# Ledger of designs, part 16: VH-VL binders against p40593

Target 1, 148 residues: p40593
Amino acid sequence: MIHPLIQRLTTTLGYPLLDADGLDRQVRTQPFSVLFFAGDPQRFPEALDVAVILPELVKAFPQLAPALIAGADEARLQGRYGFSVWPSLVFLAGERYLGCLSRVLDWGEYLERIPAILAGENEDLPRIPVLSPESGTPSCSPMETSES

## First folded at step 5 (VH-VL)

Design g3 (framework fv_diridavumab)
Fold by ESMFold2-Fast, scan of step 5:
Structure g3 (fold): chain C 148 residues (1-148), chain A 123 residues (1-123), chain B 111 residues (1-111)
Amino acid sequence: as target 1 above (148 residues)
Amino acid sequence: EVQLVESGAEVKKPGSSVKVSCKASGGTFSSYAISWVRQAPGQGPEWMGGIIPIFGTAKYAPKFQGRVTITADDFAGTVYMELSSLRSEDTAMYYCARGSRYWFSTYYYMDVWGKGTTVTVSS
Amino acid sequence: QSVLTQPPSVSAAPGQKVTISCSGSSSNIGNDYVSWYQQLPGTAPKLLIYDNNKRPSGIPDRFSGSKSGTSATLGITGLQTGDEANYYCGTWDSDLSAGYVFGGGTKLTVL
């Protein structure tokens, strides 16, 4: 079954659990989304830490519409968004991929990095293309400063 | 509104190559992936491949890998499809079509179509 | 053979309702959105339905789409003689090497 800390996000807090059709609705109706890819918490216990902090991130950034991805679709959408590390938070502006934050970060790091992501200041992504969340081309590893 | 204008009909011999062009009129390709789709007489459409003009990245259907080359000249607003080693089975109508997105994904569908270019391969 | 299976033909009288099926697998319809295209004789295909059940502007509401599991359905109500055409489903195959795939097509005859 699903771990209680993750299940609480959908059952108690009402966060949507998205399959492909649900994801389409989310990106068309929400100006900004944060998608939670938890993976298997027995293998990746940091998923439980992210499950705890995600509601607090939504309170700090109320423009974000949170959602979880259905287990059956996690591996497929991992390929589309291009991340290799579990858990991951994927940030979208409508259909546009803004960036990701993998594993659990310190609170101050979330406060610093999320505004930059939402402002479109991801230095790993070319400014000219607007990337689809389903492109899968960029690697979605923990965000780091890059000047290459 | 954007219209896709394809080059004129071609008659080619077996073993030769053909290069068909697709030009944007009333807009540009920069924001959209462009697909090439062919349809042989009495058959359904078959996706050959496409290109993301802003990246210059092409993707090909496995059946055509090695024989088809899709390129873009963003300055001229033109996308090209070249098919080599032509056979009689390559006789078809060739369409260019604009996708709903700049990328190939589950949300991708083709909303604007060229009128098609007839390519006839005969000896 | 086409990856997506459609019946080769369907027929009905003006004013009637018709349903066209499209069957795939978990790597295509089961995993991705379905579009439908109408092709009148001598013309390029025209987008009729996208994202399983949405209509582009200018497409009347008598055309509808749905998806269940690995199958999709196009519904046409209030058939008109101008609906006589070939209809194709299409979707992205999530197998990395496949790309976009179309159904074999269904010829609709309005008798």
Scores: ipSAE 0.000, ipTM 0.482, lowest interface PAE 19.6, mean pLDDT 82

Design g4 (framework fv_diridavumab)
Fold by ESMFold2-Fast, scan of step 5:
Structure g4 (fold): chain C 148 residues (1-148), chain A 121 residues (1-121), chain B 111 residues (1-111)
Amino acid sequence: as target 1 above (148 residues)
Amino acid sequence: EVQLVESGAEVKKPGSSVKVSCKASGGTFSSYAISWVRQAPGQGPEWMGGIIPIFGTAKYAPKFQGRVTITADDFAGTVYMELSSLRSEDTAMYYCARGLWSRTFYYMDVWGKGTTVTVSS
Amino acid sequence: QSVLTQPPSVSAAPGQKVTISCSGSSSNIGNDYVSWYQQLPGTAPKLLIYDNNKRPSGIPDRFSGSKSGTSATLGITGLQTGDEANYYCGTWDSSLSAYYVFGGGTKLTVL
């Protein structure tokens, strides 16, 4: 039932599909992770663009261990990583949050931003206040549409 | 303002276990990360572990791995810390403290008043 | 296996300036933001500084923080008798699968 471009990441490329327990194991065992929060591709069609780009990002940054988050847990984990826009890529060093990139970016933007994130140079990471069910979280990057 | 209410003082025998509770005043912990921090008499604070209730999983400091269990009951708005195989060195004040979900910005902005645990024969 | 080192004590007169250092390594202060906590006698620790140099609401601007490399500093100007307390730095340490670590503490005595 999952869109073919997203399904290929787990079936053809062998990327893990993580629930909460799987995420805990991933962050304990991998030096660096990139977590793909795809959302519903019918609702968020840029998820398909990110699905195409993600394997090329992993080739460019082989230190990244890629994983997808199971749909049932995506909304529950959104607040932890401080993104409000789907899709998002979340970057971790072990359990430590390094940053995220929301929506699809141009290839050159990924090549510029990911090294800064991995180097820990992203001192302007979004703040996550104490969240109630009514609170939103900030976007991890400028939106490609609906910008100021 | 949110307050964290901890359970009352405990006196325990060596080899037993202790379970301390931490409750949010008028609220739930589903939106928070909660840490447990202890402080022995005359010494500085030591982080034991924490839980993010929405994950349903806890993380422990290496020193306490295997002896400490941290759990959350979102229905009651309560987080628990259980420490087993108690030794006299476990005599301390035990605090719960609230933090942000973001690991990079994680700091403890609201603290409970502390629970005294005394381990003696 | 991480340690954050603070001087055990510091003292000064009212109105003076003091600084408290916190020394770590690349796995802790070098990798993450530093927080500072004030513990008045008989009370729980209180967040004084977060994100290296930011103050929560209600913390006076006499308190400041800074970080350089693997060290952090807490500054207190216009020292008051009510500032007599223990001060602790804290940060995340990545060397043993990431956990929070506190400094050994500094007792500030206002003479």
Scores: ipSAE 0.000, ipTM 0.491, lowest interface PAE 15.5, mean pLDDT 80

Design g5 (framework fv_diridavumab)
Fold by ESMFold2-Fast, scan of step 5:
Structure g5 (fold): chain C 148 residues (1-148), chain A 121 residues (1-121), chain B 111 residues (1-111)
Amino acid sequence: as target 1 above (148 residues)
Amino acid sequence: EVQLVESGAEVKKPGSSVKVSCKASGGTFSSYAISWVRQAPGQGPEWMGGIIPIFGTAKYAPKFQGRVTITADDFAGTVYMELSSLRSEDTAMYYCARGLYWRTFYYMDVWGKGTTVTVSS
Amino acid sequence: QSVLTQPPSVSAAPGQKVTISCSGSSSNIGDNYVSWYQQLPGTAPKLLIYDNNKRPSGIPDRFSGSKSGTSATLGITGLQTGDEANYYCGTWDSSLSAYYVFGGGTKLTVL
């Protein structure tokens, strides 16, 4: 029951589909990872846009090892990284959380935000993100003037 | 700059089908997602469905599920919308509209000028 | 039966400021970006605002958008007679029968 655009990432492009055990191996063997939490694309159609853009992001940032998270484990692993919005891309250096980007962004926003995440310019970013008490939005969602 | 060129006006009898085309001009087909939007006289727009042409994946609004089919010819840069079992209530302007593939069904930035479909007699 | 609620009409004099509201639920405005479309008589809708608050090239800065919770607002400052049009908000609805939804529309009258 996996949408063809998402399934193409694992079948045609060979991206790993990770359960909890697979994630442990990924973070031990890869210097940098981008984890794709798609959710249900029928409910969250932006997941299809992220599925299309993810291979282009990997071309632009070849140091990133992409992987998908198995649907049964998405809710369990969501708690580890603290995001609330689907889809989300989670960025790791080994096992260390660097940041996340929720929903689909303009290409230019990916190009400016991913280098900052990978460079650790958010040096005080915790391993598990926390929500702003005033905004009520997920800490890894895009910041908008209307919300914060 | 991309423009969307829709097929000409149609006059159809009740119970027949209509197939409207939308062709991209001045751009490449593989960069586009296309939505179909209907607007009845004096009413607001309503989304019928859309397609990601490079993958052939279509999504339909519940109101039109079972009566609408959206298809793409990925080489020619043309998307089609076919509406079956036509009724007088289907008399409306039919628009195609574009999103880029990384923002599919997210917002519609380029619109065709619309195709009038009249169901009468 | 629009799932996004807009006032049916709004009016103001030239040079004034108007706001047009769009109210929804957590499954549409709450979870998704909002766009605004302007429709002049006899024309196709035109994208005016996307991603809650961004303007396409060519749209003057007197048009602005914002979103808070399950509501969105279109702001127009320095109102001109050429702004008379219907305005529609739009967003994706992430419910189990996911689809794109438009507001019922607001007719803006200048004078």
Scores: ipSAE 0.006, ipTM 0.552, lowest interface PAE 10.2, mean pLDDT 81

Design g6 (framework fv_diridavumab)
Fold by ESMFold2-Fast, scan of step 5:
Order: structure tokens, then C-alpha cells, then sequence
Structure g6 (fold): chain C 148 residues (1-148), chain A 121 residues (1-121), chain B 111 residues (1-111)
């Protein structure tokens, strides 16, 4: 059962609900994506706040292609993008992870942080964020099974 | 399936400029960076720079900063590499390559066939 | 020298295995994923390995990659005559300016 506020994103606003194959198509066809990892809103009630604000973020940043992740794939893809807190918005340029914003933020914080995340595509050094002091909060660092 | 189509061979005089083009066929540059990589005879590849077409901004390798300009018509069109103040050591094969973004940020998965540029007096 | 150091050549017989090393620093291999490229004579480079150890579709599993600290290795098992080529590692360097850097290359001869 999907909560009505989250269901509205897919049924009324037409946002795709992506499994692993759908995500592959999204990142190959869209210059920028914002992926909404809602989790269970009974356990993570801030997911409902993010569900309300996400359409307004898309209006403010129309270059973002929004999508929701199907519940069956959420835990698996959490490992790929390295966030540990639900809900999270994950920002991608194609397949490239640009950053995440976990929990609900104030509107002014979104307006400050999203441009910086997106601008990093052009001007930031291309580094593994987890190895950089400027990578943001620990919960938003990419998860990597690395030997380094 | 995307293929990168590069412009034809060029023969240039020292001191002139050359502009090579790279066009996506069977797809688009959307969601990708395009790199320019050259290879002089008997040498390994050198990354010259790259662009994300939807932004129109480019990054250049230190060796080529000031002589190379990489531009894009648009995110679905053509990417160009212009190298100025040509000298004989610029004689090389010039490749464009599509950069995919993964968690690391960059790798080149699809390559053009290369454009030969010869600089001779 | 190259920012990324590779042995200039390696050789082995058909059916054998080889490893090709790529040595860098904390500002490149230590800080980003490594890719490997194969270049047959007269052709453009071809991606063999990305994200340290992943293979693109169509690359046989006898090609493998690994990374430890500031070094990476390409492994090739069951060598075939068609593997005779130049091999290059590549990664981003962040020391002074962000740019992609290739290793000096290793010529594999299958004798």
C-alpha cells in the first residue's frame, strides 16, 4: 500500500516509479535526475514532507527529471548511492552521483544546496566524495566496496 | 547504441588552427560528457579536455590550457575541438570519446574512429 | 615520467596469465576509480574495465581489474594471440587541476 501523498507523485503528476531496469533507462536518457527514496512513511514520516515539496523543487529546478524508486529496490540502491537516512533525494548527472539531501530541509536550504550540488558537475574536482573533506555529511557519502 | 562520428582528416600549416567535430549517431549527448584525446605517432593517449554539452562549459588538461577550446552546439548536436598555434608536434590522431558518469564521475565507453591531423610546412 | 606508471612491456605464451600494474598517487588512483583501455594496432582505444573492476557488456571475464591504495592492476587469464595490444590505465588527477590522465602504456606480446 502506497501512501496517498506519495501515490500522487506517480498517478497525478506522472513521475516514473523505477525498478532497476527503469533506473538504467532514466540515467541514460535524462541529463539530470532527482531520485526520491521515500522508505516506509510510517517509519520515516518526513518522507511525506519531502513528497509535498518535491514538485516545488522540480518547478524551481526544471532541469531535474524526478523519479521514485520502487520499494523492492530501495535497499539495494541505497548501497549504490551511499545514503543511510530515509527519506533521501539523490541527485545524478546521467549515471554520476552528484550528492544527496537527507530528511526534510527548509526551503532556503534546498535553494542554497541544490545549485551547489548541480554546479559540482562543471567545476568541482572529479573525486570520490567519500575521500574529500568537502564531501558533505557522512550519511550522504557514496557507499563503496573498495580496496583503497 | 551510440556511435561517435568525427570529421575528416586535416592538413594544416604551422601557426594555423584546426577544428575537429564529433557528432553522436544513434543517440544523443544528453547525460554524457565528451572528451577529446589525442595520440601522437608511437605515443600513448593524452587527454586534452572535455565538455558537458548541456552546460557548454569545458575542462582542459594543463598542457593544452590556452591553446585548446572545446565547444558544443547543444546537448543533442555536435561537439568541437579547436587547437590553435599549431606546430609539428601536434601531428596526431584526435579522438572524441563519450564519458559516462558512474559513482566515480568519469570513464570513456564509446570512442570515435579518430581524425588524423598533420601539421607540415 | 608519466603521472601513472606502467611497465613498458610484458610478454607471455598463449594460455598463460599476466598482470599489468599501474602506479599513481593519492591525488589520482588513491582518490578516484581506475579504468583500463585496450588498443589494437590501427584502432581507437576500447574500454576493458571501469570503476576499478567492472566489465562493460561484451568484455570476456578473463579480463579483470583490481585496485589497492595508489596502485591498480589489470589481470588477463587464458592469453590469446588476439590480446596482443597496448594497454592503458586511466583515472582523474586532482593535484593542481582536475584532468583525466592515462598511464604510459604497456605493450603485451603473446609469444
Amino acid sequence: as target 1 above (148 residues)
Amino acid sequence: EVQLVESGAEVKKPGSSVKVSCKASGGTFSSYAISWVRQAPGQGPEWMGGIIPIFGTAKYAPKFQGRVTITADDFAGTVYMELSSLRSEDTAMYYCARGLFSRSFYYMDVWGKGTTVTVSS
Amino acid sequence: QSVLTQPPSVSAAPGQKVTISCSGSSSNIGNDYVSWYQQLPGTAPKLLIYDNNKRPSGIPDRFSGSKSGTSATLGITGLQTGDEANYYCGTWDSSLSAYYVFGGGTKLTVL
Scores: ipSAE 0.005, ipTM 0.502, lowest interface PAE 13.6, mean pLDDT 79

Design g7 (framework fv_diridavumab)
Fold by ESMFold2-Fast, scan of step 5:
Structure g7 (fold): chain C 148 residues (1-148), chain A 123 residues (1-123), chain B 111 residues (1-111)
Amino acid sequence: as target 1 above (148 residues)
Amino acid sequence: EVQLVESGAEVKKPGSSVKVSCKASGGTFSSYAISWVRQAPGQGPEWMGGIIPIFGTAKYAPKFQGRVTITADDFAGTVYMELSSLRSEDTAMYYCARSPRWYGSGSYLMDVWGKGTTVTVSS
Amino acid sequence: QSVLTQPPSVSAAPGQKVTISCSGSSSNIGNDYVSWYQQLPGTAPKLLIYDNNKRPSGIPDRFSGSKSGTSATLGITGLQTGDEANYYCGTWDSSLSAGYVFGGGTKLTVL
């Protein structure tokens, strides 16, 4: 990442910047991970808001091990996790995909949605689609709020 | 249903190189890692290496490091394995196999296999 | 030589049960999931068990797996003549040169 607010996450806070090997190490060693896909902050300015909020989310949910994806690999991994909007936070239990949260949300929405994502306990799904093409993963977007 | 189609049998002289291809029938390898596994007559399988086409990065088993090169085309429709400086001991069946996991636990487990390409190295 | 050790052969009669062992170390079986592959004569290996004890679709219940410490086992009950094959364990090895490793193989003969 080049923007100072995003660079701070790796340089000052020590969040790992993951390539393929780093991602493998992360999912093997961390019970839960939150992966930050910032995109280009000039194109997606909400990435800077998420960069500011992410450390506070980690304080609120200390079981989450935060990490960034190396810029060259972000677009490649977007297809794997199926998010369509930048920025996005992808949540994993070990290697298992739990869900994602796109764009910047209100703080209360993070507090409501992250526990639900982490509590999700689909029976352990093998990522082994024997003799079938890989289907796309579900896209993620902010939850629609009921009109008051 | 996805099938892995490997190129035809090869007969090579010692000191030459061989390049075997593996093509996804009905799709691409963009979401998968692809391994190359060889099996000499009467022996067990031996992992040579693998590639994650979307990253373009290959990993090689130490025994083959320096002699093997694994590559993928721009559309991740075909993966290649080139083995150089061939010796008679390289006579084997060469399989490509796919893995839906290239990170985390169970990395590189092989759920779909090609039928194999026979490579014979003789004078 | 194979990094994972298997007995070279095992035999039993139709209808009986057999167990095939696979021994490794902390850098492989001790820290990752184990898969098992069945290879019938003249064919490519076929994934039989993954994640220590799970079966892909199409694999009958009589095949099972387990793992304890640095060892894994494949169990086959109700043996059939069609089970005659070589069986290989496999896993990721995280030691000095990370890569996928296979066992030496076990030839199952159904008498």
Scores: ipSAE 0.006, ipTM 0.603, lowest interface PAE 9.5, mean pLDDT 84

Design g8 (framework fv_diridavumab)
Fold by ESMFold2-Fast, scan of step 5:
Structure g8 (fold): chain C 148 residues (1-148), chain A 123 residues (1-123), chain B 111 residues (1-111)
Amino acid sequence: as target 1 above (148 residues)
Amino acid sequence: EVQLVESGAEVKKPGSSVKVSCKASGGTFSSYAISWVRQAPGQGPEWMGGIIPIFGTAKYAPKFQGRVTITADDFAGTVYMELSSLRSEDTAMYYCARSPRFYRSGSYLMDVWGKGTTVTVSS
Amino acid sequence: QSVLTQPPSVSAAPGQKVTISCSGSSSNIGDNYVSWYQQLPGTAPKLLIYDNNKRPSGIPDRFSGSKSGTSATLGITGLQTGDEANYYCGTWDSSLSAGYVFGGGTKLTVL
């Protein structure tokens, strides 16, 4: 059962729900993407908070092309992007991994940290998303997002 | 329909500074980044830097870092570019240009341009 | 001078096709979307192409763009005398501490 707040993102707002092929298309066609890894909202209730705030983040940062990741691919792509906490927002410049923000943050924290993450894309980074540890060392936190 | 209106021509002495303004006619810059691009006579355009007024952040090309300052008013209605320690090679047309997306070439595409402000630096 | 290399000039007759190349590196064209700008004498540059191959509203379909690896190309078909102008490619360059860069420009002469 998909929660109505998450379902609204695809049905009412038209955000794509990406499998592996859809993700390939997204990163080839969009200058910036924000990928929403919701997980199971019964297990990770903050996913519902992120579902509410994501459209407002897109209004504040219209350069971001939002997308949801299909549940069947979430675990595999979690390994690819290296976050260990659900929910997470993963930020990409084309195919390049820029950073992530896990759990729900205060609005002011999003306004502070998203510009820093997007600015980091200006470095000479690999075009393919960088693999990170899945567990152990946290890679997705507001305190550890990169800024130049 | 939006137009970018730049301030009038300037004639300056070497070593002085110049401040050029860019105003949105029929709107604000709150949803945009604004770049400053100069073009010396007979030369191509050169990006100096840009600002995202809603974030209060500016980025400068390395060649101009330390000499250029780009600012916006509190209402994101006007953006300014100040260039200090002027030299004769700073004689150019100075354009402001609007970007509907932020941070990279796809986001810094310049879809609307001002008509330009001439700045002449001579003794 | 410029980090993006364009031929300094190109010429063709009315009705013909012309292509203008723009060569860069992995840190600029290779990693980023390319835009093309047209500058008629005495005017500000005008956006012709963005995101490698997209046209803004009002730009005729005679203008096209493409990108392959670290190079981009602007194509113009059905040349008209009004197309005589300077053409510039532009993109983001992360190797320059992240800044926008333009090509050196190509002067198109319609014979």
Scores: ipSAE 0.005, ipTM 0.504, lowest interface PAE 14.2, mean pLDDT 81

Design g9 (framework fv_diridavumab)
Fold by ESMFold2-Fast, scan of step 5:
Structure g9 (fold): chain C 148 residues (1-148), chain A 123 residues (1-123), chain B 111 residues (1-111)
Amino acid sequence: as target 1 above (148 residues)
Amino acid sequence: EVQLVESGAEVKKPGSSVKVSCKASGGTFSRYAISWVRQAPGQGPEWMGGIIPIFGTAKYAPKFQGRVTITADDFAGTVYMELSSLRSEDTAMYYCARGSKYYFSTYYYMDVWGKGTTVTVSS
Amino acid sequence: QSVLTQPPSVSAAPGQKVTISCSGSSSNIGNDYVSWYQQLPGTAPKLLIYDNNKRPSGIPDRFSGSKSGTSATLGITGLQTGDEANYYCGTWDSSLSAGYVFGGGTKLTVL
């Protein structure tokens, strides 16, 4: 069921796998969280790339408490956080949404974008990413824009 | 510009193992996935697997899972591919190639190739 | 066995135009970017096209790529005798069982 590269995040590295109750506890107890929405890696193969890079992101940004979201709650929480593609990393300050990074990015892009997200403006709910040259790059956009 | 330098030709007996090396010259592997691709005589290329040297994580094609091991020595700038339980059909040219990204993804392609290592499996 | 289908051979005269097709499925070409590789006899493959239609530095404008649905095409114009080679398409297969996959190859003969 669960690909070994994703499973090791919970079994070897001890990352929590959060249902609704677990998420509530996480946002109340952790100053910053990065939530990994993997989806089905057969459908979204970049989830395996993000599974490999997530522990390295945590090393680079040790203030982040990583967690995976249980499959049954992924779609509901996608609605809450408003990201449009899978996989996604959602960044929170306590219960406050800071931003997200969808699909897999170059390492240098993670190093540029995560500090900006963590220093980001107060957001209650994310905006749906749209193609908008005037508004700049949405926080949930990949390095390259996916076409329909 | 990095170049990939592969180890010399090997002649092996069935049932043995072979370990081929791939060394970065003029640069490092630090930002790239490194793939191993083989090509049997008269056949097209076949992806065996690869490694992300900075993370030490490897991914293998199912056909080779259980027989292939890919490792990296990031300090030495060298990636290794070991293939065990050799069969006559493992006779091929073995290439290492630099991927476009740190990790394997839908944007993956191979832009720098080694010259290849000939591995002959004969009884 | 190749999961991406290419014609085994194509031929044309110097100065002419040729196209090489690559057919896959929704799990590979339909889902992911396509690359093209040129292999001259006795050499390693060389990247010609990446991200469906982009050329690396040093690849002449004579080479072009396109993708539509589950198929991709490599175009070569102004054929030269030095273009005689095997050509392979390649892409990431979204199946957990495949990884990176190559086409069966097309041998281009310049008459």
Scores: ipSAE 0.006, ipTM 0.533, lowest interface PAE 10.2, mean pLDDT 82

Design k1 (framework fv_firastotug)
Fold by ESMFold2-Fast, scan of step 5:
Structure k1 (fold): chain C 148 residues (1-148), chain A 121 residues (1-121), chain B 108 residues (1-108)
Amino acid sequence: as target 1 above (148 residues)
Amino acid sequence: EVQLVESGGGLVQPGGSLRLSCAASGYSISSGYYWSWIRQAPGKGLEWLARIYHSGSTYYSTSLKSRLTISRDNSKNTLYLQLNSLRAEDTAVYYCARDLYRGWFGSFDYWGQGTLVTVSS
Amino acid sequence: DIQLTQSPSSLSASVGDRVTITCRASQSVSSSYLAWYQQKPGKAPKLLIYGASSRATGIPSRFSGSGSGTDFTLTISSLQPEDFATYYCQQYYSTPYTFGQGTKVEIK
C-alpha cells in the first residue's frame, strides 16, 4: 500500500513514477528535474512531509519537472547521487547532477538553497556518491538543528 | 478526538528548572508528525518555543535554545519540555500543540488547555 | 526573525458589522504560510485560517483570509456576539515561528 500523500503525487498531480528506463527518458526530455526518493514512509516518516512540500516547491520553481522514483529502483539508483538518508530530493539539469537536499527543511531554507543548486554553483559536483552507505552516513543536506 | 493535557506548572524559584509534560489521549504521538510548545505571558501574545518532528529531530527558538530541551516518550504517549535557569520573564501559560497535517506544518490545529508557570520568590 | 504587526491593536464593533484585521510581515512570507487564530479569555487559541485563505474544519463561513507576500487580512463578514476575542496572525514560513501582537475585538 502506498501512503495517500505519496500516492496523490502520481494519481492526482500526475507526477511520473520512474524506473531506471523512465529516468533515462526524463533526463533527456526535461531541462531541469527534481527527483523524489521517498523511501518507505513507515521507516522514514519525513517522506510524508516532503510529499506535502514538493508541489509547493514546483510552484515556486516552475522550471523543475518533478518525478518520483519507483520503490524497487530507489536502492539501485541511490548510488548515482550523494545521499545516504531518506527522503531525498535530487536536482538535475538534463543528465547532469546539480545537488540534493535530504530530509525535510524549513520553507525559507528550500528557497535559499534551490536557486544556488539550479544556478550551478556546484558545477564540479559538491559530493562524491557513496556505493554502500552505512547506518548513520551523512546525507547530502546538513542535519536540521535550531537556528543560531 | 485529540486531547492534550499539560502538567508540571506552578510556582518555581528563579534560577531553578522547569519540566513540563503533555499527555496525549485519543491519538498516538508516534503517529503524529510535528508537536510544538508555545507559551503566553499573562496579558501578552504567543511565543513559539520548540518543535519535535515525527522522526525525533528537534528545533528551538534561537533566543531560548541554550535553556530548552524538547523530548517525547512514545511508550507513555507524552511530550516534555525542560527549561533551565528560570527568570521572571518565563512566567507564562505553557501550551503543547499539534502541527496541522496536510495543511502545511507550522500551524497548530489542536492545543492543550495550558499549564501556568509562575517564576517568583 | 520575521516580525508580524497587526492593525488595529483593538477595535469595538456592533453585531452584523464587517470587521477587517491586517497583518504585515517584515519580510515576504511568500506562498501562503500564514495562519489566523481566535483566543477567547481563559482559553487556548483556536485555528481559524491556515495557508492564508483556507478555513479550518468547523469554522463558520463568515471568517475569511486573504493576502500574499507581506500583507495579509482576516475578515469577519457579519460579526456575531460569540466573536468577542483576541485574534492572532502567525507565520510558519521560517523558524522561529512568530505571531502578531494580537487584535482585541470587543462586541457591543
Scores: ipSAE 0.012, ipTM 0.596, lowest interface PAE 8.0, mean pLDDT 82

Design k2 (framework fv_firastotug)
Fold by ESMFold2-Fast, scan of step 5:
Structure k2 (fold): chain C 148 residues (1-148), chain A 121 residues (1-121), chain B 108 residues (1-108)
Amino acid sequence: as target 1 above (148 residues)
Amino acid sequence: EVQLVESGGGLVQPGGSLRLSCAASGYSISSGYYWSWIRQAPGKGLEWLARIYYSGSTYYSTSLKSRLTISRDNSKNTLYLQLNSLRAEDTAVYYCARDLYRGWFGYFDYWGQGTLVTVSS
Amino acid sequence: DIQLTQSPSSLSASVGDRVTITCRASQSVSSSYLAWYQQKPGKAPKLLIYGASSRATGIPSRFSGSGSGTDFTLTISSLQPEDFATYYCQQYYSTPYTFGQGTKVEIK
């Protein structure tokens, strides 16, 4: 059973649901992609929150081509992109991994982090400096909403 | 249309606990909305307390130091707020409110009428 | 936390007056993540403006919002009798969401 909030992304909004062949086509044809790895929403309920926010992110960043990953391929493709937390949004420039954002984030944080991720591999955009010992490819940082 | 009705307020003693409810009508709370609780002490301003996401994930204001639990019951179309270890400073009108439907977090288009909680010995 | 400070804390006005209320944020709030509410005694707040300048459904055209960064303004042109109330700004750029302390608009 696919949850209605996730199902809406493919049926109402027309987002592709990608298997391995579909992903190959996506990365060859789209300059930028955001891939939604939902996992099982019963196990990872924040996948439903990300399903709600994803269309708003696409409106804010229309250069992103959104897609969902078919459940049968999620574990194998998770290994390709190296994230450890579900749900995750994976950002690509063609075939190149730019970064990921795990769990649901504050809206302002999406507005700050997505341009930085997209700029990390784009030589035409100014690099946004961040205080971090890490250099190179942006990586998934699990973000926890403050909970009592 | 959206209507929210709070209940469960009243006089409670310091150190006690209280459970507030917010009954929604005109729409289903399981249909993809986000929900918050906001309070207002007598004669003072508004303070955001907690949000519950569609998934059931919760976020709390750090000012209440783990004394709050927000929850929902989809079968009753009702949102709840539990307050523990009550203090006189918790005296306030408590409102439930709907976050904007479109996934844009943080402003409140519909509010309940509020329920007064008085913490006094 | 982003702190919001409203000015003035109270004002006296007459019907027909133009009223301006300001909201200053302690940190930059990305343009369009600020809301304004009206609250009358004994009632819940009512959304007036969201996204700094967008009027909520059913709100009269005499209410307008403007501003960006750290400085935001709510304007009421030609104040009406039903506009005597307390007004609050709110930022929703980052959590925790915060409100200004309120501005009371009173009859002269």
Scores: ipSAE 0.006, ipTM 0.575, lowest interface PAE 10.3, mean pLDDT 82

